# Ledger of designs, part 28: VHH binders against Prephenate dehydrogenase [NADP(+)] (TYR1)

Target 1, 284 residues: Prephenate dehydrogenase [NADP(+)] (TYR1), of Saccharomyces cerevisiae (p20049r14to297)
Amino acid sequence: KVIGIIGLGDMGLLYANKFTDAGWGVICCDREEYYDELKEKYASAKFELVKNGHLVSRQSDYIIYSVEASNISKIVATYGPSSKVGTIVGGQTSCKLPEIEAFEKYLPKDCDIITVHSLHGPKVNTEGQPLVIINHRSQYPESFEFVNSVMACLKSKQVYLTYEEHDKITADTQAVTHAAFLSMGSAWAKIKIYPWTLGVNKWYGGLENVKVNISLRIYSNKWHVYAGLAITNPSAHQQILQYATSATELFSLMIDNKEQELTDRLLKAKQFVFGKHTGLLLLD
Key: E = the ipSAE of ESMFold2; O = the ipSAE of OpenDDE; V2 = 0.75 times the mean of E and O plus 0.25 times the DockQ between their complexes.

## First folded at step 29 (VHH; framework vhh_enristomig)

Design v1 (from t3 with M34I N58Y; at its last look DockQ between E and O 0.12; V2 from the best seeds 0.00; counts 0 for: pae E 3.0 > 2, unsure alone 62.7 < 65, placed apart)
Fold by ESMFold2, look of step 29:
Structure v1 (fold): chain B 284 residues (1-284), chain A 121 residues (1-121)
Amino acid sequence: as target 1 above (284 residues)
Amino acid sequence: EVQLLESGGGEVQPGGSLRLSCAASGFTFSSYEISWYRQAPGKQREWVSTITSGGDTYYASSVKGRFTISRDNAKNTLYLQMSSLRAEDTAVYYCAKDTGYGWRDYSEDYWGQGTLVTVKP
């Protein structure tokens, strides 16, 4: 069987190299305009580079669309109809609803849909990292087993979810928490007061160092990652709106000097969210 | 520097036609695929149509058969001929040049300022 990868950004390249190192046959493409550049750049690579996604799709038994979520509809519409009968197709997007919709809309109906999401960046060792596998449509019983065998070379912790479960978890844990840290940085920039400049000249220890370092890490990422999560994950819209509402409500209680009401809200939230926690806290 | 300038928007009755243009400069226009996107009030920006450097055309299912994308490489101009317009086509229309490996998100693309198309009820 032949594995196709459409898109040679950092994650597509990671997968292409991992699969070829494990002995799989891999055919890859990116934009046609980059073909000559990439052919020279990867002349010694173990994967085969072809000119476009039609060539990948016509030759592959398992196709991975490694494109960003805002483009998945366009690229699947472009190349999906060239898929062979019974091809397994999946993607790598961090928000699955648009990806699933594109596959259902544009792929031949005989294609299976089994998609993945590595929950780590492309520069991280894949071993032990979470890998979500979503078996959305499998008309052939061997398809799921095949995808599992291909993904085994990553040595990741495989997690099996529906796309709805995946998008819900992403909205709850990644998109909204990133929005919170971005909002703190935006507020610091607007008022021109940084936490590390309030009466001191360097980082505080303990929890403050952790909070600042997380903020720095998040702001060091490309801004389009955060825009993509907010734009392409409909579940994130509701969670981010609730975050903004909750922040405004808490602040209103503070400026109105409603100390007891504020305390009651925070204790209720603590009990609901963290009431089952029994382990050590960070820095303990 | 890369610049994209949309024009040709306006008001039209249902079933009417409009032709949008996108004047491009600052890059070798003929070498790149170029796309149309649109954004209705309160909605996310959505892909409409793409034309490759070789002239192959692709359409979102919502516009296929009603819209025609074309390019004039001698004039560095992208076109969108819109026919059989419906209220759901009301949006600001953008042309975009994609960049980067892996079809990066729209935030890395070069965008025009957009042109408003309004299809009256």
Scores: ipSAE 0.131, ipTM 0.519, lowest interface PAE 3.0, mean pLDDT 83
Fold by OpenDDE, look of step 29:
Structure v1 (fold): chain B 284 residues (1-284), chain A 121 residues (1-121)
Amino acid sequence: as target 1 above (284 residues)
Amino acid sequence: EVQLLESGGGEVQPGGSLRLSCAASGFTFSSYEISWYRQAPGKQREWVSTITSGGDTYYASSVKGRFTISRDNAKNTLYLQMSSLRAEDTAVYYCAKDTGYGWRDYSEDYWGQGTLVTVKP
């Protein structure tokens, strides 16, 4: 069996190397214009590099599109029809709806669709990390078994979801959270006042420390990519809008000096989230 | 706004050395793969070297053993130490930032203005 990787960005390369190390035959490509560069760059790699996705598609039993969600439709439209008969196809996008739609629209009908999503960054060890596997369309049980066997080499915690469930979960965990922390970081940058400059142990406490650290972590990575993915997730739209609305409303209460109403609203939220919990969070 | 500014170019004799710098701003420097490219007069632009966010380095065969790419994340600066320079190394050298999560992408919008290196006897 041959695994094909279309897209040799960070995650594509990670998968290519992991699968190759595990003993799988791997054939890869990126953009055609980068072929010569990549051929030199990965001359010592054990995976095979080919010029384009057609060559990957013709030779692969399982093809993983490792491209941005925004480009997935175009790329699948181009290379998808070149999939050999009986090929399994998946992706690595963080928003699955566009991916699934592209697969359904442009892949041959005989192709099985089993897509995946590692819920960690490319620099993180895959071991023990969550890995979503979505068996969207498979004619044969063997297809799913095969994909599972391939993914097992990552030593990740496999989670089985539908693409709808996946997108909902990712929206819940990424969209609003990411927006909130970006807002915090942006605010710090704009006012040029940072948590670590506000005095000794000013932000001491589990929740506050977590917030600061997560914000910094986000900004230390490709934050715009995650933001873009959140925007493309239909399940995230409502949450983002609600977040924005709530933020505006809270601000309005503050500027209108409506202390009691603000307090009541915040306490209601506190009760909803924390219940009867008292004391410092994460220090129980 | 992403900004890349190359410096350190100049005229040098064959066998000489130069050190190029690329000052980066407007993005989290340490999180990105950064590359050097060069374009000689009348020729196509070619890849020279890449350094990943993790510190892995790659070189074109034409410069391997002679050039060394490095980065200082604290200074948001990319370097290219060039030694044993040849006439064929004459080009405008550009630093470029990788843009993508999926495809590799070095869009021109994320390139510097370049610095000219001339190797002449």
Scores: ipSAE 0.555, ipTM 0.838, lowest interface PAE 1.0, mean pLDDT 87
ESMFold2 (binder alone), look of step 29: mean pLDDT 78; pTM 0.782

Design v2 (from u4 with S31D; at its last look DockQ between E and O 0.36; V2 from the best seeds 0.00; counts 0 for: unsure alone 64.3 < 65)
Fold by OpenDDE, look of step 29:
Structure v2 (fold): chain B 284 residues (1-284), chain A 121 residues (1-121)
Amino acid sequence: as target 1 above (284 residues)
Amino acid sequence: EVQLLESGGGEVQPGGSLRLSCAASGFTFSDYEISWYRQAPGKQREWVSTITEGGDTYYASSVKGRFTISRDNAKNTLYLQMSSLRAEDTAVYYCAKDTGYGWRDYSEDYWGQGTLVTVKP
């Protein structure tokens, strides 16, 4: 069996290397205009590099489109029809709706659609990390088994979802993540006080520790990607709008020096989220 | 707005050395892979060298051993140290920013204006 990867960005390259190391045959491409560059750049790589997605598609049993969600439709429209009969096709996008729509629109009807999403950045070890597998359309049970066997080499925690469930979950996490780094990062920058400068222990536990770590993780792995993904997810739009509205309202209260109203609003939120709970929320 | 400004070009004799600089602004410099390209008169643009956000370096076979790419994230500056220059190295040199996620993109919006390097006796 041959695994095809269209797109050799950070995550595409990560998968290409992992699969190759596991002993799978891997054939890859990126934009055709960069073929010569990539041929030299990856001359020592064990995966095969070809000029374009047509060549990948013709030879692959499982094709993974590793491109941005904004480009997925165009790229699948171009290379999708070149998929050989019985090919399984998936992607790595963090917003699955556009990906699934592209697959359904442009792939041959005999292609199975099994897509994945690693819920971590390209610099993070795949072991133990969440990996979503979406069996969207498969006419053969063996297709799903094959994809599972391929993904097993990542040693990730596999989670099985529909694309709708996936997008909902990712919307929640991405929206929260986006809000966290904007709120915390901006605050730190403005006041020139950072968590790691506060005492000997930079982590004071609980939700605060989570927020700090999430923020730092985002900044360490191209924060613009996380922001973009959150914004482009239709399921996240309402949450983002609500967040923006709430932030504006809170800010207005601060400017207007309405201390009591601000306090009441925050306490109401606290009560809603935590109820009567006191103390640490985590086991540590 | 993403801005890239190349400098350091000039005329040099064969065997000579030059150091090019690329000043970057309008984005988080440290988060992106940055590359040098060159275009000789009447020829197509060709890849020269790349440095990743992690500091990994790559070179075209034509310049390997002679050119050194480096970056200073604190200064938002990319460098290309060129040595043992040859006539065939004559070109306009460009720095380019990659999107660096899932699909390589060196659109014209991510390129500088270039700096001319002329190698002649």
Scores: ipSAE 0.368, ipTM 0.751, lowest interface PAE 1.5, mean pLDDT 86
Fold by ESMFold2, look of step 29:
Structure v2 (fold): chain B 284 residues (1-284), chain A 121 residues (1-121)
Amino acid sequence: as target 1 above (284 residues)
Amino acid sequence: EVQLLESGGGEVQPGGSLRLSCAASGFTFSDYEISWYRQAPGKQREWVSTITEGGDTYYASSVKGRFTISRDNAKNTLYLQMSSLRAEDTAVYYCAKDTGYGWRDYSEDYWGQGTLVTVKP
């Protein structure tokens, strides 16, 4: 069996190298205009480089689309129809709904759809890191087992979710926290103050320094890193709306001088979120 | 704002030499691989050479042995030393800070405006 990789960005290259090191046959492409460049750069690589995604798709039993999320639909429309009967197809994007929609729309109906998301960067040791596997469409019983056997070489912790569960969990754990810190920066800009300069004597200890550093790092992210969580993930929209509602409710309690209700609300939230916590807190 | 500015183009006789420069600003130059591309009249842009963050170099077969890519990270500058120039090397030469692998979208400001090299027949 042959594994195809369409797209040789950082994550596609990581997978290609891991799979070939484990003994799998791997055939890869990127854009045609980069073929000569890639052929020179990867002349000593163990994977086979071919000119385009048609050549990958016609020769592969498992195809991984490792392409920028904003282009997944276009590239699947181009190369998906060249897939063999019964080919397994998946992607690597961090928001699965658009990817699944593209596969449903453009792949031959006899293709299986099993997609993945490595929850780490491409330079991180894969061992022990979470790997989400999404079995969206399996018409052949051997398909899911095959994908599991291929992914085993990463030595990751395999986590099985639907794409809906994946997108909700991702929105819950990332999009809301980003929105919160971006909102603080926007509020500071609106009132024209830079709060850290108010305390020239470094009164901002451990917890406040953590908040400042997180805010700076979030604001330094490139837009494309953030866009999949904020613009294209419907679950992120819902969670950001819930954040805005909750922030408004807490503010209303403060303005209305409802001290006891505010305290009770926060204690209830603390118990729900941290009720089973028994260790020392991070910054204590 | 990312800015790439090519210079050093001009007219040259066959067999001659030129050195192109690409001045970079608005990003951490040393963290990126950077490349030269060229576009001849009536043809598509084609890859010429790449230098990685670590200094590894790669060349298109049409320029191997004649062109040398280098970088000066202290000056945020990419160079292309061209030797044994031929009429087929006539093109506008561009530098680019990323390669677009994985169908990554790039803005036009990640490419320079180019410098013309003309090799007289």
Scores: ipSAE 0.433, ipTM 0.639, lowest interface PAE 1.4, mean pLDDT 83
ESMFold2 (binder alone), look of step 29: mean pLDDT 79; pTM 0.789

Design v3 (from u4 with I34M S61E; at its last fold request DockQ between E and O 0.37; V2 from the best seeds 0.00; counts 0 for: pae O 3.2 > 2)
Fold by ESMFold2, fold request of step 31:
Structure v3 (fold): chain B 284 residues (1-284), chain A 121 residues (1-121)
Amino acid sequence: as target 1 above (284 residues)
Amino acid sequence: EVQLLESGGGEVQPGGSLRLSCAASGFTFSSYEMSWYRQAPGKQREWVSTITEGGDTYYAESVKGRFTISRDNAKNTLYLQMSSLRAEDTAVYYCAKDTGYGWRDYSEDYWGQGTLVTVKP
């Protein structure tokens, strides 16, 4: 069996190298305009480089689209029809609904759809990191086992979700929390005051250091990660809208001096957030 | 706003050496792989060398063994040490941030205006 990778950005390259190191046959492409550059750049690589996604698709038994989320539909439309009968196809995008829709629209109907999302950056050791595997369409019983056997070489912690579960969890944990920290940074930039500096880059310890480092880390991310989560995930839109609404409501209570109503709202939210948690908190 | 300012170009005899620098600002330099490209008169832009975030290096066959790419993350500066220069190395050399691989949205805004290297016949 031959594994195809369409797209040699950071995660596609990581997968190509991991799969070839484990002994799998791998055939890769990116944009045709990069073919000569990539052929020289990766001349020592174990994977085979070909000129375009048609050549990948016609030769591969498992195809992974490692393509920027905003372009997934266009690229699947271009290369999906070249997929062999019964091939397994998946992607690596951080928002699965548009990816699944593109696969359902443009792939031959006899293709299986089993897709993944590594919940770590491409420069991190994959061992122990979360890997989401989504078995969306398996018409051939061996397809899911094959994908699991391929992904085993990453030594990741495999997590099995539907695409709906994935997009909801991603919105709750990555999109809305990133949007909150980005929004705080944008507000501070507009007012030209960064509240955690007391003087020349001094930060107080404890919880404030945690907040500063989270803010800096989120702003250091490559923009395309956030754009995929924020723009292409309808669940993220609704969560971000709820965040903005809740922030506005709390601000209104503060400026109107409605102390009791504010306190009641925060206590209700506290009960929900903590649920049954009674253990230590970070920094305890 | 991303800014890349190349310097160190000039005229040199065959077999000579030059060191190019690219001063970077407006982004977290250490988080991106960086590349040199060149364009000779009447020719298409050509990839020369890449250095990754982690320091791994890659070279086009035409320059391998003669050019050395490096980076100083503390100074936000990319370098290209060029030696054993040939007439064929005459070109405008460009510093580039990141890549468009994976069908990313990528524009010429991510590279500088270039520095001219002329190797005399």
Scores: ipSAE 0.628, ipTM 0.826, lowest interface PAE 0.9, mean pLDDT 85
Fold by OpenDDE, fold request of step 31:
Structure v3 (fold): chain B 284 residues (1-284), chain A 121 residues (1-121)
Amino acid sequence: as target 1 above (284 residues)
Amino acid sequence: EVQLLESGGGEVQPGGSLRLSCAASGFTFSSYEMSWYRQAPGKQREWVSTITEGGDTYYAESVKGRFTISRDNAKNTLYLQMSSLRAEDTAVYYCAKDTGYGWRDYSEDYWGQGTLVTVKP
């Protein structure tokens, strides 16, 4: 069996190396224009580098499109038809809707669709990290087993979701969360008042530390890429809007000194989030 | 908004030297791989050099030993020191930011406007 990877960014490369190390045959490409660069950069790599996605697709039993969600449609349109009969195809996008739509639209109908998403950065060890596996379309019973076998080499914690469930979760964790903490950071910067620069014991505590640390972490990372991808999710748009609305409403209650109303609203939210749940978190 | 602004181009005699700069803004510069590309008149854009966020450098065969890519993260600036310039080096030089994801985009968000280097025969 041969694993193909189209796109050799951070996560594509991570997967390429992990699979190669595990003993899988791996064939990779990026943009054809970058072939010479990549040939030089990965001269010592054990995976095979080819010029374009057609060459990957023709030889692969499982193809992973490791490309941005914004470009997935175009790339799959180009190389998808070159998939050999019975090929399994997946991706690594953090927003699955565009990916799934692209696969449904441009892949041959005989292709199975099993896509994945590692919920960690490329510099993080895959072991023990969450890995979402989405068995979207499997015509062959062996396909899912094969993909699971391949992904097992990551030693990640596998979680099985639909792409809809996935996108709901990522909307909360990547879109709304990023929006919230980025907003906090922006506000601090604008007013030039930071929690850590305020007078002694003002706005100090565990919660404030968490807020600051998470904000700084987000700002220090490739937040614009992740946030951008998350925002492509229609659910994210609604959630972010709701966040903004809720924030405004809460602020209004504070300004109006409506303590009881504020308390009641927060308690309701608490109950909603931390109440008894029988399903996966962050799906509602 | 990602912004890349190249500078330092100009006319130079064969065998001469130039130093190009790329001022970056709108993203955490130190977290991204950066590259130089060039496009000669009537030719397609070609890769020149890359420097990783960790400082590893790579060069096209045609420029090895003559060009040096470097970066100053404190200044959010990418550099290309060119020496022993040849007529074949005449091109518009572009700096580019890696997306961090698989498929690197050629959109204006990842490329500067370029700076012209002319090596006169």
Scores: ipSAE 0.038, ipTM 0.580, lowest interface PAE 3.2, mean pLDDT 87
ESMFold2, look of step 29: ipSAE 0.470; ipTM 0.718
ESMFold2 (binder alone), look of step 29: mean pLDDT 80; pTM 0.807
OpenDDE, look of step 29: ipSAE 0.000; ipTM 0.218
ESMFold2, fold request of step 31: ipSAE 0.611, 0.568; ipTM 0.819, 0.769
ESMFold2 (binder alone), fold request of step 31: mean pLDDT 80, 80, 80; pTM 0.807, 0.807, 0.805
OpenDDE, fold request of step 31: ipSAE 0.034, 0.026; ipTM 0.488, 0.474

Design v4 (from u4 with E53D G54S; at its last fold request DockQ between E and O 0.50; V2 from the best seeds 0.00; counts 0 for: unsure alone 64.4 < 65)
Fold by ESMFold2, fold request of step 31:
Structure v4 (fold): chain B 284 residues (1-284), chain A 121 residues (1-121)
Amino acid sequence: as target 1 above (284 residues)
Amino acid sequence: EVQLLESGGGEVQPGGSLRLSCAASGFTFSSYEISWYRQAPGKQREWVSTITDSGDTYYASSVKGRFTISRDNAKNTLYLQMSSLRAEDTAVYYCAKDTGYGWRDYSEDYWGQGTLVTVKP
């Protein structure tokens, strides 16, 4: 069995190295224009480098598309038709709907679709980190167990979801919540009063201190990555719109001094959020 | 706003040396691998060297042993020390923040404007 990786960005390279270290045969490509560069750069690597995704697809029994999410559809359109009969195909994108749509649209119908999402950055030790596995289409008896056996070398905590569940959880926990905290920072900048400017102890309250710390970490680290996730996840657009609408409605109730309506609205939200004890968490 | 500015190019006799610099701004320089590329007239741009965020270095076979890449994270500056220069090294040299692997889109902001190195025939 041969594993194909289309895309040698940080995550694709991580997977290629992990799989070869575990003894799997791995064949990789990136853009054709990078072939000569990659051949020299990775001359000592255990994986085989080939010129393009056609060559990967014609030789692989399991193909992982490790490409930028905004390009998934056109890359699968180009290379998907070259897949062997019965090949298992998946991706690594953080928003699964466009990826699944591309696979359904362009792959041969005899291919299985089993895709993954590592919920960590490429510089992190994979052991113990969450790995989402999505068994979308398994028409051959051994496909799912094969993917599980390949992924075992990562020693991650495997979590099984549908793509719909994954995208909803991702929107709730990555794009929407980070956009909300970025919006709080923007509001603080506009009124020119920051909790961290006045000292954390001045605004001490358990929950408020946590919210300030999260905002500071988002702004100081990879805020552009989280903004990019909001752009590429269609579910995030809907949830961010709903967040903005809900915030505006609550604000109007507060300004209009409609205490009972505000209370009723919040009690309904409380029942939904906590009426099932705790919701599913990606880290849980 | 990502900016990369190359400098240090010029004319040199065969066997000579030059040191190129790339001043970086608008991103967390220490968190990224960064590379030198070059483009000779009428040819495709080719990879020269890469240094990772951890300091590991890689070289194209045509320059290995003659060129040394380095970085100073405190100054947000990438360097290329070139020695034993040959006529075939004549090119515009660029630094790049992101190599575009994985079909990532790039813009002019991820590439410098270039500095010309001319090795006399």
Scores: ipSAE 0.533, ipTM 0.755, lowest interface PAE 1.2, mean pLDDT 82
Fold by OpenDDE, fold request of step 31:
Structure v4 (fold): chain B 284 residues (1-284), chain A 121 residues (1-121)
Amino acid sequence: as target 1 above (284 residues)
Amino acid sequence: EVQLLESGGGEVQPGGSLRLSCAASGFTFSSYEISWYRQAPGKQREWVSTITDSGDTYYASSVKGRFTISRDNAKNTLYLQMSSLRAEDTAVYYCAKDTGYGWRDYSEDYWGQGTLVTVKP
């Protein structure tokens, strides 16, 4: 069996190397314009590099499109029809709706669709990390078994979802969460006041440390990757909009010096999130 | 706004040395792979060198052993130390930021304005 990877960005490369190391035959490509560069750059790589996605598609039993959600339709439209009969096709997009739509629209009808999403960055070890596997359309049980076998080499925690469930989860855990922490970090940067500059005891507590650390972690990575979710994921869009609305409303209450109303609203939120929980949430 | 500004170009004799700099702003510099490209008059763009966010370096065969790519994350600056320069190294040199996620799209890459290196006897 041959694994094809179209797109040799960070995650595509990660998968290519992991699969190759596990003993799978791997054939890869990126943009045709970069073929010469990549040929030199990855001269010592064990995976095969070819010029374009047609060459990958014709030789692969399982094709993974490692491209952004915003580009997935165009790329699948181009290379999808070159898939050999019985090919399994998946992707790595963080927003699955456009990916699934592209597959449904442009792939041959005989292709099975089994797509994946590693819920971690490319610099993180795959072991123990969440990996979503979506069996969207498969004619044969063996297709799913095969994909599971391939993905097993990542030693990730496999989670099985529909693409709808996936997109809802990513909206909550990646899009809105990132928006919140990015906004927090941006605010600190703009006012040039940071939690750690206001005194050692100003932001005391495990929860406060976690907030700061998560914010810094996001800014230290390619956070723009998650920003795309706000555009491509309808659920994310709605949630982020609600977040922005709520933030604005809270700010308005502050400006208007409506202390009681603000307090009541925050306590309501606390009750909703934490219920009857008392005490510290984290070790201090 | 992402900005890349190349500097250090000029005229040099064959066998000479130059050090190019690329000042970056508007993004988390340390998190991205950065590359040098060059374009000679009437020729296509050519990849020269890449340094990853982890510090791994790659070189085109044409410059390997002569050029050294490095970065200073504290200064948000990319460098290209060029030695043993040849006439064929004459080109406009560009630094470029890769999108780095999934499919590379040239239109999504960020490029500087370039700096001219001329190697003449």
Scores: ipSAE 0.604, ipTM 0.857, lowest interface PAE 0.9, mean pLDDT 89
ESMFold2, look of step 29: ipSAE 0.477; ipTM 0.700
ESMFold2 (binder alone), look of step 29: mean pLDDT 79; pTM 0.787
OpenDDE, look of step 29: ipSAE 0.411; ipTM 0.767
ESMFold2, fold request of step 31: ipSAE 0.489, 0.489; ipTM 0.722, 0.721
ESMFold2 (binder alone), fold request of step 31: mean pLDDT 79, 79, 78; pTM 0.793, 0.790, 0.787
OpenDDE, fold request of step 31: ipSAE 0.217, 0.295; ipTM 0.678, 0.735

